VHH binders against F-box/kelch-repeat protein At1g67480. Designs and how they scored, part 9

Target 1, 376 residues: F-box/kelch-repeat protein At1g67480, of Arabidopsis thaliana (Mouse-ear cress) (q9cag8)
Amino acid sequence: MQAFALSGKKRIVNHGMCFSKGNLDLGSRLSENFMDDPLIPGLPDDVAKQCLALVPRARFPSMGSVCKKWRFVVQSKEFITVRRLAGMLEEWLYVLTMNAGGKDNRWEVMDCLGQKLSSLPPMPGPAKTGFKVVVVDGKLLVIAGCCMINGSLVASADVYQYDTCLNSWSRLADLEVARYDFACAEVNGHVYVVGGHGVDGESLSSAEVYDPETCTWTFIESLRRPRWGCFASAFNGKLYVMGGRSNFTIGNSKLLDVYNTQCGSWHGSKNGLTMVTAHVEVGKKLFCIDWKNHRKMSVFNAEDETWEVVALPLSGSSRAGFQFGKLSGKLLLFSSQEETGQCTLLYDPDASPGTQWKTSEIKLSGSCVCSVTITA

## First folded at step 25 (VHH; from z2 with F107W)

Design a5x
Fold by OpenDDE, fold request of step 26:
Structure a5x (fold): chain B 376 residues (1-376), chain A 120 residues (1-120)
Amino acid sequence: as target 1 above (376 residues)
Amino acid sequence: QVQLQESGGGLVQPGGSLRLSCAASGFTFSSYAMSWVRQAPEKGLEWVSTISYSGSSTDYKDSVKGRFTVSRDNAKNTLYLQMNSLKPEDAAQYYCATGEDEFYGSWDSRGQGTQVTVSS
């Protein structure tokens, strides 16, 4: 009578914590009911919006705290349009700075006069590198990047948005493909992400576009060649992707890929730049600092696809790295090195030859990691 | 001055094989991606294959995938194209070129070419 011991395999029911994707679709669940209330009692909403548009930008967070409808209006793209029409647009400079210890990154904000404003709330997520920042519809997006976890580099698909009007961070939809050291630019209200390194460190050819209206990322045509370390700029409704490295070319590539947003196709050229340490668009020009030569900037004219070289007014043997900013149609040159003593330089592209460079009064609290200019 | 000299072309029957060679001089061969391009009579120049500077990566025109193999010997400054299962449509003047591919509009340099004829 052999007792068959039925070994009851306890099925460990992995309670998969269904993290309910709380689609904080904060945009769509605005109950129809608050929209029926007048924005300002006694005024038509269009007139009320015009009134609100006259308020200084620094007061927008307070305005957003008044009621749900005010919050909705102040955060809207339409509000920026109303302010534009009213001639009330204010341009602010946002700079991510790093302290000498490399551990404390913070966003600093300056007005058009270079006066420091209140700092941004802490950016959500882990400290990352290889991320990109872009502005779309008056919002700051911090896109993807990588971080070291347990000795391994981990690519991110996380996207965070800062609303400058509400002074708040939110998380957007993740990229379809996690990546770092990619090209990113805004074109006609859409955000494009191109190339980079993937989760395994592989070079990517994939490209994605974000639609703020649908809050979705979608794949577009891939690059002909996978590449990382590339940068992007937008001119005349086209996306220009330059620089970076591929497996095909030793060192840095000068290949230029241009995406036509109308036809949804890439074309290529050889008149690009190699790796740049910094780039910024000012007007119809792209300003770049080549990684090999920090004593000059290369200026791309998108109208004729020509390059010009402009010397930086640097004294001495300074190997200082630089980052760019822009404010009021001027180029700002920030030091990316911990050396506290370098003055911000300003370049005026419209100034007479020989007078384009001047010292700016803008002072950062640390080294410039990146910057964006946001108009609202 | 960049010099490229193609060889190995000839007459072959359909289904036959050829191996093209390109001798490179006047530049650091190992630093450049190399390509094969071809031009058939009354047709434009078309890209055939590209190999990375190190030889670790290759790319092919769809019509030649599985039949053609690009390789390189950086020590000999030589580029190769093994062409198997040749078709009449493959008949062309074949050129070795510096650069990646036609997507970027042009190659930096090319040789005089070698003629490949495919005929029964």
Scores: ipSAE 0.313, ipTM 0.703, lowest interface PAE 2.0, mean pLDDT 85
Fold by OpenDDE, fold request of step 26:
Structure a5x (fold): chain B 376 residues (1-376), chain A 120 residues (1-120)
Amino acid sequence: as target 1 above (376 residues)
Amino acid sequence: QVQLQESGGGLVQPGGSLRLSCAASGFTFSSYAMSWVRQAPEKGLEWVSTISYSGSSTDYKDSVKGRFTVSRDNAKNTLYLQMNSLKPEDAAQYYCATGEDEFYGSWDSRGQGTQVTVSS
């Protein structure tokens, strides 16, 4: 009866990158003392905030360098609210691009006119796949994923945040469970992570929610079935998990899991979508590309709960992968393949029938991995 | 047309065992997850167990975990439910159904059922 010693695989905690604790503690270690100083001498702080809100978004990093109090204000959720009230909100498109060699991923930024802005600082951490990106309170989060280490796939629990106002990356709290190929969405200021594959490649049913105020991940009710490769969307304060696969179903799952954030419970239906390679929400519509047919997109209208099919004006191989973006209420279609020179397509859902598709002037430096739109 | 025919029900004493069978026809059995559901007198339909299309994954109602075992033979188009340590609360009409779980809505198809009675 030989006791097989389960060799505890030591989690190689790669100790090395001392991301200076300084940026995480900036919110909590703001010494009460600098908050007592006037934001702008001679002005009440509320008026001073209004003045700062009138500054163009491109100058926010410079404002953040003025003093600690300015930095605090510019990075705050409140500042976005003040800008909203002032009518000064600017929508920017952030696109993660991959070069033809697949070795260099970079974030590109474009303004509402599609003009390229300055590049983001390098994203921290190893190159990963199977991660998700989400926007919360004007911040870009890059969540979890996996990478190849010494020939083995390693799931990550790492979460990185990019502050668009400060032009800086920081590390957030790790997920409770490392995972890749999971569903993720923001709902009412919280970030939900659902399902995927775990550290051993197992299918996960666990779900977590991040609260930006407490900077913590907490478990919520698990899915009824483990699922991976799903996408998530938010409608009317609910989290919808669609697509992907399960061990219970052959091929792609049409099961829909809906999380009620108020009740903290899941309900299910059979009215979900199959495997989707790309999805984006524009207004009250959800746009999806099915993995089986890249020549059409499925469009869900949340107002009347109807589905429509829209043909993609694509010439060539049906095997071309696409990713979505959105800008100024329009849908952007990016190529996910290395073929240099594919034009970005723009779909206007409000345009007259037959005129919805146009060529966009937006040009990426590589293939689109993912995109987010951030308003600040 | 999808046809499901349950068998193997009967009268057993508490602590006894039964093996239910469901013969499936009219569809590609091996492509579908299958479930057992039951309805006790004056109660609603309740989910008991589900097995994946391949049989590699199973799920059970908490009250039957460790006592019931779902299995399938795809070559024979047959679903099974081994029920051990039966309790009076397990007495019900048992149905075979296509689909995963009541969580996702009603089953598309179910048989006529087989009666399980647990009595001293």
Scores: ipSAE 0.612, ipTM 0.836, lowest interface PAE 0.9, mean pLDDT 87
Fold by OpenDDE, look of step 25:
Structure a5x (fold): chain B 376 residues (1-376), chain A 120 residues (1-120)
Amino acid sequence: as target 1 above (376 residues)
Amino acid sequence: QVQLQESGGGLVQPGGSLRLSCAASGFTFSSYAMSWVRQAPEKGLEWVSTISYSGSSTDYKDSVKGRFTVSRDNAKNTLYLQMNSLKPEDAAQYYCATGEDEFYGSWDSRGQGTQVTVSS
């Protein structure tokens, strides 16, 4: 009875997903030819830009559909500047929501009054976790993260951009190093990515910076030590990295890493926060939710580098997660739990002591994964 | 109160070896990264080495890499520094300290130190 050892050499056909480098040269060599045409016939282009800047933000996609030159202008950083000068800037809140099943993630948009606007088109790419979102020049970037593929966690280097003026997604240059659970912030028009976990789950100390003008990622000086689960904030041209973990300490780290963008160097201190589950920058203050002992919000003042503590008006389970939003200089507190029907809370930092918290009328369709505020 | 007591220093010839020990008490030793720092005459305090709370990760000053080895016994609340191939420039007062390294600022606590002298 000869046991035929069927050596089934499963040829793992490496389907090389030829991601066709679609040179989405989004720095599109807009053919020099359309730039010679007047933006609006009979008007100088500078005056024409001022005219276009007076159009409500909700109509920007329509403007972008008029012609290539209009599209170019509407998506430009310059256009935001013109709108600023004209006093026409509108602040909108973008919220990524997840339904109870975790399958239907979508971006919701609200105006400054909290009214729901048209939803974003579906975000390209696979569903990921451990990604970060950041705003740069009126655009939303969704950076890296990880997904489960065949039972393994796979880190991503993918970067997607949503243009709020054109209501469209595009893919940017990939990170040099795929990563998840990293720190990310915008500083002076550049996007910084720091630390996290790499492709094999290794702790990363590497840091990268994205230049929107060159559409390229470049390495900067690495952290002194690998760090993951951290968050970043920007103040006065410096990048602050807080929270998270390292291999050197039990639990969350109080270490603060500060990158000086002018000199290109890191320095450190022990003046960080440990148990930050959510954070948001409003003006010159960093608001952090700390769950270590009591449900409190820690507020960092970057001017004097002091911390203050504000009580959260929350009742219930200590396991309840929250995310921040911001709108019109106020903080929004969203529930990250699947329980539909929790009221959004609003914190007014300028209100009298004891009256800062109120209920917001903002209602999400699901749990808040993350939010950004974009002005254009 | 945190107490750290260094020992094992002495006089050694260039190329010789020493093993320093630090006995820790008054805190949960196994929960803290520990460091060795040193101060030579007329010089400031300089970082030498750090070991993670579990001992799974170590870090060294470049000038001591390959010659020094930091270790710990959490059951004994003791930190060690094996110093091989000692050089005259290694002569200093050596301290054990709680914390990671000088990059992150001041040390939380340190002992009285132990003197290492390297002379022919």
Scores: ipSAE 0.361, ipTM 0.740, lowest interface PAE 1.6, mean pLDDT 85

Design a5x
Fold by ESMFold2, fold request of step 26:
Structure a5x (fold): chain B 376 residues (1-376), chain A 120 residues (1-120)
Amino acid sequence: as target 1 above (376 residues)
Amino acid sequence: QVQLQESGGGLVQPGGSLRLSCAASGFTFSSYAMSWVRQAPEKGLEWVSTISYSGSSTDYKDSVKGRFTVSRDNAKNTLYLQMNSLKPEDAAQYYCATGEDEFYGSWDSRGQGTQVTVSS
């Protein structure tokens, strides 16, 4: 938490009336004092953390505003571990919605019962499309994309993070290459971005990885061929990139690019999918809605790398598309079209046949653009 | 459904030239990347060249680069391979195939092939 490193010999010089040059002067001491205070007066800090772990998640922003030490504790990995052991973890669903006209985006937050909680503060910067969202270390990242500025489409390299304890957005390091319509996923605490369109609209083969500990983006080996409109999923330490188009096809091939994060190389196969409109990971399975047929899900099993199909329970000739949410190991399917009585479906992949589909009471204020699930 | 018919093979002297053709039907030819692959006796399939769906991009195995030229005529649903400066090591059964190079696995749709023989 220290703003400045030591630069020289430690000295305490001149009380009250003047200041001496020194890295450890009165100002330096002030920046360190919050970590020495007890978390709760009269309690050992480990006991105090157990008490704080019982506080409902909705109160985390208030707890983080008490002092710097409380903020540090509630943001720590240790605190999440204490909450898990106490059985206090709470799962919340974050849904980005867009109103009619397509110009206003809002993050809506729901609890495990689908009941609406407070919304997030507005994202900084201009409204964007073609960006990706990911969760890493319990924080929501919104990565890159493009926006319309005076009739011109401008690719972005910006990365923003939402911090639940501050209830605020902050800016992280920029990508090396501005991109939109790229693939993005988290693998073992690192965030990967692959392909997409660049600043001049060109198709990209480049890929980058973000390490939250160093706060830097680094290039990795490029794809065999440029790829855009693609998506990524992570299983067993590997990044699976599929869907979209390459420079050699218009999206008719089921090309699969797999990056092994341990050895740093790509492997290709034809066991992927063509373009999809939605995807989500639940357990070791990847659920996808094919671009050409919204009446079924294609389901990839990462353990044996096989595909199966699950039909959606739609009556008549409905052509409504869906976007995914995930809650308590179950899928939520939000209709991507505005219509009276928005049809939200719930799918339990672990339920017995004939009982896997239900309707959900969840109603969004607009069309679902994307969603993430964060447990804390 | 995919139907591919190779032709144009034959016997040629070292340093000679041949032009292979592949007639395609049963699919929308202009939407697919196309490849040439070859197989010498008792060897596996070897990738030779790939051309993008529009013909705007091409790629070649290093050993044939500068000697072979892949092209396509989307109006005639035909893929071509112009082979110049032929060497004895180019002798093989040549196939046209839908799809990409060997990076993405085996060639899943190909014709019956046409034989190229290079004699001293």
Scores: ipSAE 0.038, ipTM 0.505, lowest interface PAE 5.3, mean pLDDT 82
Fold by ESMFold2, fold request of step 26:
Structure a5x (fold): chain B 376 residues (1-376), chain A 120 residues (1-120)
Amino acid sequence: as target 1 above (376 residues)
Amino acid sequence: QVQLQESGGGLVQPGGSLRLSCAASGFTFSSYAMSWVRQAPEKGLEWVSTISYSGSSTDYKDSVKGRFTVSRDNAKNTLYLQMNSLKPEDAAQYYCATGEDEFYGSWDSRGQGTQVTVSS
């Protein structure tokens, strides 16, 4: 495929006039001027976008630095659509790892072949725990959490976003309620957070939704009961919240709370799963590792709300823990042990019985804390 | 102060039925989930069922599903348990308690209980 960087359009600099940024009052009147130039000289912009869609994803930050028009195009949903139609979408795996020493957290990035790419810039803000990660509009969000201050946990409302096109972190609007150990998932382009613990350690029933178009958090209907230590999954426009506890519930709860985003209401059933150590969605199914039994997966089918069990192909271990990744419609199973003793496993839920498990050559630099998959 | 008084226990043959009642006072009954708990001789307390504060949601121990029905009348401050198809293993002292779920730690907000005996 043709290399474009050598002949790419550079940022337009007008040495006969003062260059204005979009943050000035005069610059606001000039914000559309970069659209006057053709995206690629000699080509209609529609054709130019098709040419740019052929460029490997690894070059997106470089393309975004050419000029404001290129940056706008590369960040747009239209560009992702053009790449999809051209068959150029690339899926990357982002894994937050912790080294054996327990103090060096970093985001590792890999392509679909397991080849390591550049690591992300350091996350801003203080080190936190009990936060959640989610992908929306091709961007990685790191939401809330808590940190230790004066011997007590203090909940955060901070939200940070990593933009692949800029290779940078930025701060989004804060949550209305600071929280940690809450449920979080994306449903139809919106991000939901539910329950958790608040600033005084109180159990929360409140829930909020983030709309990326307005860049705001808004309360939605609260849970029937406060819930914390829970997790969420999304299927068919609904948010499924399970696991955890409430201040009116003893021990781990099998209650399933389901929020229908179209009608704005909750309903419940007793068909959830207790607190788990790992979960991931693949297709129309949710895969979980129960905190009491690490030798099997519990698999939830959202269409009929049924559970089934899949045994893990383990040779036995008194010390194994696991985390999930997802890649190309398949599950990755990462051991939380150190670097030796067990390889990464790959599970293909669509393969024939007896051939669903394989080993993977993907190797992490440390223990997996969490992972996301971003396609662009 | 929470006051709970169970009634309706008795002796019944296997396969028989009983209806337990629990009269509540000293608190705003309609604001709390309520549970039935039982204790067989020389055994610990065992959760049986829970009903939400409004009565709209119920939950049961697996061994009693389909046989027991919990209900409440918030206007009368009364909790009920309809027990059908009774088995010898259901014989126990039955208590009503404030709170919900299978693992609520304190059953100290319970009455003195009512005895259910299934002929052995």
Scores: ipSAE 0.000, ipTM 0.171, lowest interface PAE 10.5, mean pLDDT 80
Fold by ESMFold2, fold request of step 26:
Structure a5x (fold): chain B 376 residues (1-376), chain A 120 residues (1-120)
Amino acid sequence: as target 1 above (376 residues)
Amino acid sequence: QVQLQESGGGLVQPGGSLRLSCAASGFTFSSYAMSWVRQAPEKGLEWVSTISYSGSSTDYKDSVKGRFTVSRDNAKNTLYLQMNSLKPEDAAQYYCATGEDEFYGSWDSRGQGTQVTVSS
């Protein structure tokens, strides 16, 4: 795919719009002599960093406010490595919830114990639907979507990033093609978007990849057929695209499109799923809830590409829908049924049969739209 | 059980026309994309055409584009292929199949086929 003609459409802005942790040069940015001062007086900087790595993650914005040197340390790749070696990495769950009126979205944050932390600053830009969220390099990305303008849906190419160390949102480079209801996943530090609907509602076969180091989107090989309402998961350097519809089918086929990021090509099979209402990856497995039957999960094992079924522990004739979260290798199932109460389920895929299901004390302030888990 | 029965083949001269039919049963025909594939004696299966579940979208192999027209009647559970301006290289056993082209391995559900012969 050649992108030079698409960049002429004023969709790629490289000057001053793309900021990422990976494109910073600490030495060149910090040529001022204040970086020669010790991080903590009386300690070698390596020892000081080990001491700072013991501070709880909740204090990172405060640490970044101490001085310029502390800010650069807290933002650095080295600091996260030091925290990992010290056993201090913390896993937090970020849940986007919608108020009962459906007017305001809010990112709620929980620690590994399910205790609520402060909410994120308001997400910039207009309220959208059909967007996707992913995590790359410890940052939360909110990608594209659509909004209603003058009675019609208009696709967006906007991409926003939340930096947990700065507690702030920033804008990244736009997609080459505005899209909504597309598939999205991270593979080996790169973000892929595939298919969806475009600005005039057309079904898309195009796909793009974001490289955080260059802060640019580039086209990859297109799908065999346009596909929308689909989802993606990543395993072993490959992007698995399932569900949704195409121009030729109503989504009643289990078509699977797999992109191999090493060779840059798609492979097709019928070993996928039809449409789903929720999906999440835990370890090497993909968990899905079928749109017609919310009483079970379909579970894909990426190592042997086989499927199995796990029944949900629902009583009676319940038709509750769910959205997924994950914490500590376990699944959280947030109910979408407001009248039945907010009974969140917890599933441990590693526990013995008969002990895998529990209820969770976690309560959301509204309906779950989506969630991500970030470790830092 | 998917059942597909092709008919309408025969002998024609170069430049002639034929209309193939495929009767479908054992599944909800109107919910599936359908394809025509063909096999010449010395060649493997070759994709010819695909039509969407509703009939609103079609696709063709380049060598038959403009000469062949795929269509369907969902009320009669029947798939059609109108073949015009036939050439000797079009001679083959023609099959209908459920699904899209070979990319997804969709040719497993096909009929016994109907023979098209072009004599010059």
Scores: ipSAE 0.088, ipTM 0.576, lowest interface PAE 4.6, mean pLDDT 82

